# Ledger of designs, part 14: VHH binders against Uncharacterized protein F13C5.5

Target 1, 168 residues: Uncharacterized protein F13C5.5, of Caenorhabditis elegans (o76565)
Amino acid sequence: EICPMDKHAICNTGHLSCTCSVSQEDEAPVPEISCNALIARDLETGNFPVVSVEFDLNNSAEALEEFPEDAFRDKISSSLRVDEEDVIVLRTSCVGTDDTLTIQFVILKKDTNSSALPFAIEDLIDAESIATRMKAMGHLSQIANLDVDTIEYTEELVDLEFEPSNLE
Key: E = the ipSAE of ESMFold2; O = the ipSAE of ESMFold2 at other seeds; V2 = 0.75 times the mean of E and O plus 0.25 times the DockQ between their complexes.

## First folded at step 8 (VHH; framework vhh_5c3l_4)

Design m_22R (from i1_mix with S52R; at its last look DockQ between E and O 0.84; V2 from the best seeds 0.00; counts 0 for: pae O 3.0 > 2)
Fold by ESMFold2 at other seeds, look of step 8:
Structure m_22R (fold): chain B 168 residues (1-168), chain A 120 residues (1-120)
Amino acid sequence: as target 1 above (168 residues)
Amino acid sequence: QVQLQESGGGLVQPGGSLRLSCAASGFTFSDYWMSWVRQAPGKGLEVVSDIRSGGGKTDYADSVKGRFTISRDNAKNTLYLQMNSLKPEDTAVYYCAKYGYTELRYFDSRGPGTQVTVSS
């Protein structure tokens, strides 16, 4: 099962490798710096514009034990006709569930130096435009063999940790 | 300014072959996905084939799969389409097109086209 995650998740490759999910069930140390380090989030709110994709896992293939990031990146790349290395995944989170996976990502503009971290909003393709184009395509009801529930623009990054109890 | 110039079209008999070329200038050719698009008489545009910026992955319309091969030479800024086993329904104007990052999934430039006619 992809969810709930029992291990920390690393996203991206090379100098962009970063922790995109933290699992309380994983006893190992967090293996990389946070993906927060890649982006210049608003200092007061932590907000940053991203594309958010939610997957409904209730009928997913049983053989998938981890999020298939490479297949996801490939499908985004091929659908939008952008290079795979320009697709940057910031979050892969179950948000404390066993039936919903949330992926949040951005896409670099071609004139962006990928080594000049952190990326500002102007270094990235407009996230609302990306979400709008993906929703209009109609053939993205499934990505990487996972059923897509929603594709939305948002500025709210999911937390890297479990949601706290509402009963506290 | 972006310039795309197709060549290699012509009249060929059914079963024959042609190789189309597209010379590109005015942009960093190796940064962008490229496509061949065709328009048959009285019909809309059809994407024939796409190729990624690095040349490693390609896609084809079902109607040409197994007969056409897209390729690129990033050192020469040139896109190619090898067309084998040509059929009369392949008759069209063939355009070289560049994808852009500003309007995702849309061409931002294309050439004037080259005519391919398949007839006995």
Scores: ipSAE 0.366, ipTM 0.716, lowest interface PAE 3.0, mean pLDDT 86
Fold by ESMFold2, look of step 8:
Structure m_22R (fold): chain B 168 residues (1-168), chain A 120 residues (1-120)
Amino acid sequence: as target 1 above (168 residues)
Amino acid sequence: QVQLQESGGGLVQPGGSLRLSCAASGFTFSDYWMSWVRQAPGKGLEVVSDIRSGGGKTDYADSVKGRFTISRDNAKNTLYLQMNSLKPEDTAVYYCAKYGYTELRYFDSRGPGTQVTVSS
């Protein structure tokens, strides 16, 4: 088992810290609010536009026990010339495979007040533009020493298993 | 309106040093990655060095690594480039440039440039 999550994963820091994966039902409630609370998802579908990065874990030179979020954020920040603090991770997931890790994230616009939750689509840099630029760059075949399989724009968030509370 | 103004260029002998400055106004300087780019006669633009919005993290073209140092003073809204061990190949117009958030990894503003000439 190479998925870097025991019962859940906590993403981001400070007031944006939130549960971005729940993989086992016996932790309820998790200690932090769902990352669903950060975004104003579509009321009917739950959809929200994100950048989705899939990693192929089969050829990793190291045993992956934890997602290296700081290194991920640093690489996105330096590649796109944005601040690390503007990169917000919403999902980490191994669902559907034992050898693939999916990370879904957004980037705040510079004029977004990060305390004005939940974020609307207009508060974020256009996810399709981000994905297009990342695919064009040619040096993102590896992020945080993990092999990148795909980088895509999508409006479909990976489901949280055993979804934590959205009260906060 | 974004304004960037370079200074500190000039004529110098090989092996010499120069320090470029760029005065910035019309935007929140501390929010953006900044860059020095150069254009040699008859050539395209080359990114010489980048620096992150808060400073500290930097990147350099291989041709200048170890010889040039980028820095910024966010309290004075000023970007710097210390150029040591200058070579004739460093002869170019040097521009101060600002990265944007609308078109990622592209500059949205540049100054008029300052000429650096390195000749024997």
Scores: ipSAE 0.500, ipTM 0.780, lowest interface PAE 1.8, mean pLDDT 86
ESMFold2 (binder alone), look of step 8: mean pLDDT 87; pTM 0.887

Design m_6P (from i1_mix with T102P; at its last look DockQ between E and O 0.84; V2 from the best seeds 0.00; counts 0 for: pae O 2.3 > 2)
Fold by ESMFold2 at other seeds, look of step 8:
Structure m_6P (fold): chain B 168 residues (1-168), chain A 120 residues (1-120)
Amino acid sequence: as target 1 above (168 residues)
Amino acid sequence: QVQLQESGGGLVQPGGSLRLSCAASGFTFSDYWMSWVRQAPGKGLEVVSDISSGGGKTDYADSVKGRFTISRDNAKNTLYLQMNSLKPEDTAVYYCAKYGYPELRYFDSRGPGTQVTVSS
């Protein structure tokens, strides 16, 4: 299988660690809470403005074992001249497609008030502006050694098929 | 009220060295990537080097790799550029620049610059 999403994926580090993908119901408690907990989503739609990057997985010489999040965050932060710690990944997903990996992320503003969860839209750098700048860059045809198909602004988060449970 | 002030430029012979400094105030210096940018006579602006907010990541134009070293001291709010093995082609006004957010233009502030002249 091209998309290596066995059970779930954990994104980010430290106090922002969260479950960014769940491909099936987990019999044991997942190690982290849902990345939904990081953001103040629209109560009716679940929408939140993000940058969405779609990767074409067809050219991988070997099946992708894990999403290379560290390399992704490093490339995004260095390209945009922001700190790696401020790049927050909310979704990693192949749901509905065997050949495409979708990564959705936001970037936190430098501000003491913005450390409080959940993040509101004003705590984050404008996602549409980020996507516009990334699309204008000629060197982002690959990120983390994966072929980029599209970079778009969207308010529609990819569904997290199963909500993680942290109950003991 | 961002203020950036470059110093350390001057006249030097080919093969010589200079160290540029940039004093920063009016913003939280340690939160931002910083850059040295230069403008040679009759040319446009060229990004010479970038450094991350904590100093752990650096990047250099191909023309200066191995000869120039960017650094910063966040306790002193100062950016540095060590320039070794200088060539006549390095003659330019050197500017200290602050990166802003991606939704703004790349550099949201720069200093007045310091002249570096490499000639016999």
Scores: ipSAE 0.381, ipTM 0.730, lowest interface PAE 2.3, mean pLDDT 82
Fold by ESMFold2, look of step 8:
Structure m_6P (fold): chain B 168 residues (1-168), chain A 120 residues (1-120)
Amino acid sequence: as target 1 above (168 residues)
Amino acid sequence: QVQLQESGGGLVQPGGSLRLSCAASGFTFSDYWMSWVRQAPGKGLEVVSDISSGGGKTDYADSVKGRFTISRDNAKNTLYLQMNSLKPEDTAVYYCAKYGYPELRYFDSRGPGTQVTVSS
């Protein structure tokens, strides 16, 4: 089991990253940051174009304590020949089963100022093109040592179970 | 306006070495992955090697692993390819290429190329 909570995603400060984890130790809790504040979602629907990667965890040898986000970003960036810092994970979700993990991400264009939040669609590389490119690549059957089930373009973000503040 | 200019090609005997350089201007060189690609006579383009924007990650075609080394100097806006143990099969025009974005193409720019000829 990777995530202890259904529909859970938490953004960590500093790298504009999201992860699905809960620490049981309260000495160094990870600050909760809502990924909703990172992007200029559609005002009526809450939609935003993303790449959605679903992992089949049924064949995983060991349970993961948390999603290996750094390894994920490293694989995505090296495969697409972009910088790791430009890969922004918006959702990490275990919705529906213990056997499935969904990761939704976008990639910033160069010269995008990260202090100019929220990001608009034009600040990002076209998500449908990214998904199409990833499907066309040689062998992306695994990312970060997890078995990939699907890679899809979507505008439907996975719902957050909590709406933590990204603000001070 | 992106400008890429290769140099350092020439005629060399099998087993010899060459060092290619590529001078880059018109863009923020340190922001982009760069590549050396080659085109042998009558063949399509082959990616020889890639290097990440900071230089910390490299990748090589199987045919050149262990013989070629890609590097970059971001302070001088210059990409390099050290080519050792050259074989006749390495004969090609070598191009310096810039990655743009995955959705547009592998490369959005390349230079005019430099000829490398490996023959006795």
Scores: ipSAE 0.460, ipTM 0.784, lowest interface PAE 1.8, mean pLDDT 76
ESMFold2 (binder alone), look of step 8: mean pLDDT 88; pTM 0.894

Design m_6P7D (from i1_mix with T102P E103D; at its last look DockQ between E and O 0.75; V2 from the best seeds 0.00; counts 0 for: pae O 2.6 > 2)
Fold by ESMFold2, look of step 8:
Structure m_6P7D (fold): chain B 168 residues (1-168), chain A 120 residues (1-120)
Amino acid sequence: as target 1 above (168 residues)
Amino acid sequence: QVQLQESGGGLVQPGGSLRLSCAASGFTFSDYWMSWVRQAPGKGLEVVSDISSGGGKTDYADSVKGRFTISRDNAKNTLYLQMNSLKPEDTAVYYCAKYGYPDLRYFDSRGPGTQVTVSS
């Protein structure tokens, strides 16, 4: 019922903290920069290779107030045997419906300097390989207690409804 | 060059205990998830236990839960497996294994193994 994208959502922690969703209807100006600033997107298209997970919220017993990002990152990292801090969320969005939540993420290679922003494609584990492996796992029908509808590789980031500015 | 060397195996009676160690070198040990895997006679490899790079997350095969404890000492570059209440079914070669990031393979390196034999 409630998609957690009706307000801004802050993703990641530490120096990678960024706004990965924004709604104009109820939002004060957000204090964090856009997650677009984390990645070196294609200058003409905005494309960037990501793993896209879509959740079906129709059967939730109660509305979610916010996306449970920590549980999501925990499940992804433990399933793939990577460190949680290497899982970078770029989008938390309700594209086209109130009952579908889309999460788009990438995973840093271990030798990537996490302070060397923006991340280029070569700084990241191949997203198609991640998606293929996740789809082959039989235990990812739920992540963070949410029902998974699809897991896909894509180069198309969902649009932010309103792209936040820097804090200053 | 990644190097992993297991030790601490041996012959033990049912109900006994052993502590396995794995000395690691040639990589930044504290950056990687590590695992103990075993191979029983005539069987394939079985993941016994995993531990996260910082040691805060662990996982165990159902057959060893409550009896085995994985741990690591990142200052000593050493992985451990405490094995209690050993059963004849635990007889196997035990390998220390390192997870690889580039291919998301469960393991990109393992040691030569140490034999554990549980029998009267």
Scores: ipSAE 0.369, ipTM 0.725, lowest interface PAE 2.4, mean pLDDT 83
Fold by ESMFold2 at other seeds, look of step 8:
Structure m_6P7D (fold): chain B 168 residues (1-168), chain A 120 residues (1-120)
Amino acid sequence: as target 1 above (168 residues)
Amino acid sequence: QVQLQESGGGLVQPGGSLRLSCAASGFTFSDYWMSWVRQAPGKGLEVVSDISSGGGKTDYADSVKGRFTISRDNAKNTLYLQMNSLKPEDTAVYYCAKYGYPDLRYFDSRGPGTQVTVSS
């Protein structure tokens, strides 16, 4: 089943990546660092500029249990000629419907220090430029074997936290 | 200042081989994807091959797949192109190029080029 928790999203801290939880509360993978701690978002609005990719799962012939984050990062990095370790997934959300999956990400510039959290906008490649370039590419109608519905620049992050257990 | 210097070009008969080198300085070579691009007489630039910053990913134009091999040595700040089974159609000036920001897939630097001529 696609993303089993309507309001419960988590940040998987692997290599500064986020993924949607697929387990119950007592079986959930526990992230080491919350995605909210990765970026210096606006304290009043919660805004932060990101690239938002929405997948339409109605035309997918594959049952999706977990978001294929490694394949996503691999495709994005190869297409944009950046390193996959610099592609940071911030949000993974199914909040719209069970038939959609929304991924929000940013890309670090080289010469940033990953231990210098939270990331500021100036540490990142311009998200509007990324979204514009991705929309111009003809081969991104599928990413990680999932059908892409939209790619857009946005400043509004989807909700990730239900409880502040991942803050520290 | 970014400097890229190609070498290893020359005159070769069809079916022969050449190895191009590109010495890089003035930037952190290991941080960037690099490319070989070429310009045949009367034609525009063609991306021949790309290589990732660590060397683990490569891509090639269809016209050179199986014949050319891109590689890099990050300890020596050097990019290479091994060209085998050369054809007259490979005749071109070959350039070493560096990808840059903020406009992704944008070359921000290239060398003066080295001439490769396949004839006779």
Scores: ipSAE 0.330, ipTM 0.698, lowest interface PAE 2.6, mean pLDDT 74
ESMFold2 (binder alone), look of step 8: mean pLDDT 88; pTM 0.900

Design r_10D (from j_4R with Y106D; at its last look DockQ between E and O 0.95; V2 from the best seeds 0.72)
Fold by ESMFold2, look of step 8:
Structure r_10D (fold): chain B 168 residues (1-168), chain A 120 residues (1-120)
Amino acid sequence: as target 1 above (168 residues)
Amino acid sequence: QVQLQESGGGLVQPGGSLRLSCAASGFTFSDYWMSWVRQAPGKGLEVVSDISSRGGKTDYADSVKGRFTISRDNAKNTLYLQMNSLKPEDTAVYYCAKYGYDSLRDFDSRGPGTQVTVSS
């Protein structure tokens, strides 16, 4: 099962690899920096605009033991006609249950220097526009063989469980 | 000032072949998905084929699968469409089109088109 997670999750590839979920506070050191380090979150609230996809795992394929991130990024990028490398996953979270998975992501603008971290909101494609376009497409009721419950714009990142001790 | 210029259209017999080219300038060609789109007389636009920015992913309309091949040469800023086993139904103006990036699966530019006519 994808949920609950028994270990931290690493998202993305290359120099953008980062910890997008931590299941226990005593799992240290995690091998990658926090995905919080990729983005210039609001200093007061920790907010950052993202696209949030919730999956209902009750009717999804039962064979998966972890989130199929590569298939997710492939589907998002091909659907929106952007490059897979520009789809950046920031959160993979079970929200404390076995039956719901939340994925939060952003997409780099093409003119963004991918090494200029942390990314500001202006470096990213407008998240509300992404969510609106995805909802209008109609063929995203399933992504990576997982049933999509919602696709929403939000500024509220789900917390990294247990705030990894090696991060930021 | 995006510029797209198609060439290579013409008159061919059924079963024949053509290769379309599209010269691109005014933007970083290798950063964008590109498309061939066609319009038959009196009809709307049909997306014939798409290709990812680096060429690793391609899509085709069902009507052309197995007969047409999209490709790109990013060093020459050129998009291609190899059309084999042409049929009268392929008669159309063929346009080279550029997807926007921030516009999310919308075209932001296309060329003036090149006429392909398949007739016995």
Scores: ipSAE 0.646, ipTM 0.842, lowest interface PAE 1.1, mean pLDDT 87
Fold by ESMFold2 at other seeds, look of step 8:
Structure r_10D (fold): chain B 168 residues (1-168), chain A 120 residues (1-120)
Amino acid sequence: as target 1 above (168 residues)
Amino acid sequence: QVQLQESGGGLVQPGGSLRLSCAASGFTFSDYWMSWVRQAPGKGLEVVSDISSRGGKTDYADSVKGRFTISRDNAKNTLYLQMNSLKPEDTAVYYCAKYGYDSLRDFDSRGPGTQVTVSS
């Protein structure tokens, strides 16, 4: 029944930590840099190719307080045979409804220097290939105890309502 | 170039044990998921077990779960498969295989294989 996301969520770990879910109701800057700082988005549109996973929350036994990012990244990385540290979450959002959750992510190529920010498209595994492979797999109907409704390639990032850092 | 070389196969009686090894060279072994894959006579390939790059995650085919254990030693660039409680249906050529990374869940290399025969 309720969205499991806080207004301010910190995604990823280490030097890639960033604020991936924010609200403009809080005018104070969060302590982490926006996840926008991780990627070289199209400056006119804000577009960037990502994998978008939509969860249907209607069948959840208990309302969640936070998105279980660790379990999500673990399942994605193990399913695709990549390292968990290379799965980078860019957005967590309950866009447009109280009963759905959308997660958008990318995966670094093996040889990508994870400190060479911002990542260009060439630094990342092709998002359309990721989405295609995930949709072909029969065991991703549930991730982190949440029901998966869709897995899609898109270039449209879910909008952030508040920029967490003026330094981006 | 990527090189994978299996060893440790042989003839064993039902209920016996074998330990397979795979020596890896030509790539950074610790960066990649690895797999044991087998082919029984007249059959297709079956993925037996997978192990993550650091060894913390493993998967097994249902037919071998509880009997086989995959492991790796990244300091020695070696992949292992401990096979216990062997059955005649485990008879196959066993291959060491390397997953790609950017191609996702696809194998990009495998060794020549080692024969395992389980017979009394």
Scores: ipSAE 0.664, ipTM 0.847, lowest interface PAE 0.9, mean pLDDT 86
ESMFold2 (binder alone), look of step 8: mean pLDDT 88; pTM 0.900
ESMFold2, look of step 9: ipSAE 0.618; ipTM 0.843
ESMFold2 (binder alone), look of step 9: mean pLDDT 88; pTM 0.899
ESMFold2 at other seeds, look of step 9: ipSAE 0.664; ipTM 0.856

Design r_base (from j_4R with K98R S109Y; at its last look DockQ between E and O 0.86; V2 from the best seeds 0.00; counts 0 for: grease 25.8 > 24.2)
Fold by ESMFold2, look of step 8:
Structure r_base (fold): chain B 168 residues (1-168), chain A 120 residues (1-120)
Amino acid sequence: as target 1 above (168 residues)
Amino acid sequence: QVQLQESGGGLVQPGGSLRLSCAASGFTFSDYWMSWVRQAPGKGLEVVSDISSRGGKTDYADSVKGRFTISRDNAKNTLYLQMNSLKPEDTAVYYCARYGYDSLRYFDYRGPGTQVTVSS
């Protein structure tokens, strides 16, 4: 086993503390806000446009105990010349695969009012443009010391197996 | 209206120093990554150095590492470039430039530039 994140998907934004589903109830503490509450997903499908990054963990750290979200957000924000606090990780998952980690994120526009949840698509920098730009950058073969396999635009969010909502 | 205005260029001997300044107005300066970009005679544009919106991260072109220092004073809306150990190859027009927030690492504004000439 080389993917220590098989228990849950994690989403923490620093300025918008949030919770994601955990695969097991015994992981504590559960963070404050469900990532689903941050965005206005499609009512029928649960879809929302995101950037999806897949990491190949076969050659990476055997002791990866948790996703290094701060390092990820730092690399994305510095690469695209935006503020780290505006990079919002919505999904962190390796459920169903033990050698692949999937990260799905969006980036807030600078003019976005963070207190106006949920965010709509127009509050976010265009995800397809982000994915296209990142693929064109030759220096993103590794992010947060993890080997990048793919960077894609998608509207299919990874499912959260356990969604403790603490947004009221 | 976004305005960027460079100053501090001039003629200097090899080995000398100059400090460039860029006065920014018409936008929230502390929200943006900023850059110094130069264009040498007969050459294209080169990104010399970048600095993060709050000043905590910097990048430099290999040709200037160890000699140039980018900094910013967000209270004065001013970007700086300290240039030490200047070489004739540093001769260029130097521009202050802003990364557009939703431009995904493209500049959206630059100033008119200031000439730096390094010669005996």
Scores: ipSAE 0.564, ipTM 0.823, lowest interface PAE 1.4, mean pLDDT 78
Fold by ESMFold2 at other seeds, look of step 8:
Structure r_base (fold): chain B 168 residues (1-168), chain A 120 residues (1-120)
Amino acid sequence: as target 1 above (168 residues)
Amino acid sequence: QVQLQESGGGLVQPGGSLRLSCAASGFTFSDYWMSWVRQAPGKGLEVVSDISSRGGKTDYADSVKGRFTISRDNAKNTLYLQMNSLKPEDTAVYYCARYGYDSLRYFDYRGPGTQVTVSS
């Protein structure tokens, strides 16, 4: 049990636990408040550029009941020499398999005029550059004591299987 | 105009101590991770120690761990390196360096350096 249904969580600025979604035809709805309010997603596609880290949980999943977000942010910020408070975790998702955990995050620029929600792409350090740099580093095969499978740039956020209709 | 200026270098005997200072100006010092970097004669640059923007996280090269202490005073815009139990192998030019925030762990500025010589 990596992400039980009773561990649904919504994003707050810099605070997540685990996000699992259900289909709209499920008997129990996913909480309506989500990380979608943190970012100014593309209104037509729902896209937003992020760094996506996938963890292989085969060796560690038995003990994991909640994503260790503080340790994750600490490792990312110390590796890239940024402030931990500027590492924003947008998605913590077990959707797809029982053996994987997907984390999607961005890093806020220092000196930006807009710390207010929602974050625009211009408020954030270039996600493709972050992913490229992290992949070049030789010490990120494990983050927060979890085995890293992939680190990728993507513009497709993990979907909560609901229409992204509330973004402005 | 970013400026970094080191001071406090000099000649010391093995086992001695020095305290290096780096005066920073032209930027918001408290926003940046800072570093001491050294270059021994004929050698490449070695990162000696890093410190986070607020001072809560530090990192040290294995060769200096337990002997050197990095610190910062954000009210005075000053970075420090306390160097104890100095060895001849610590002889180098020591540079104060700033990590660029968007540079993803690259230095964007460094000072002219200060010479530390450890010799009998």
Scores: ipSAE 0.563, ipTM 0.818, lowest interface PAE 1.4, mean pLDDT 78
ESMFold2 (binder alone), look of step 8: mean pLDDT 90; pTM 0.919

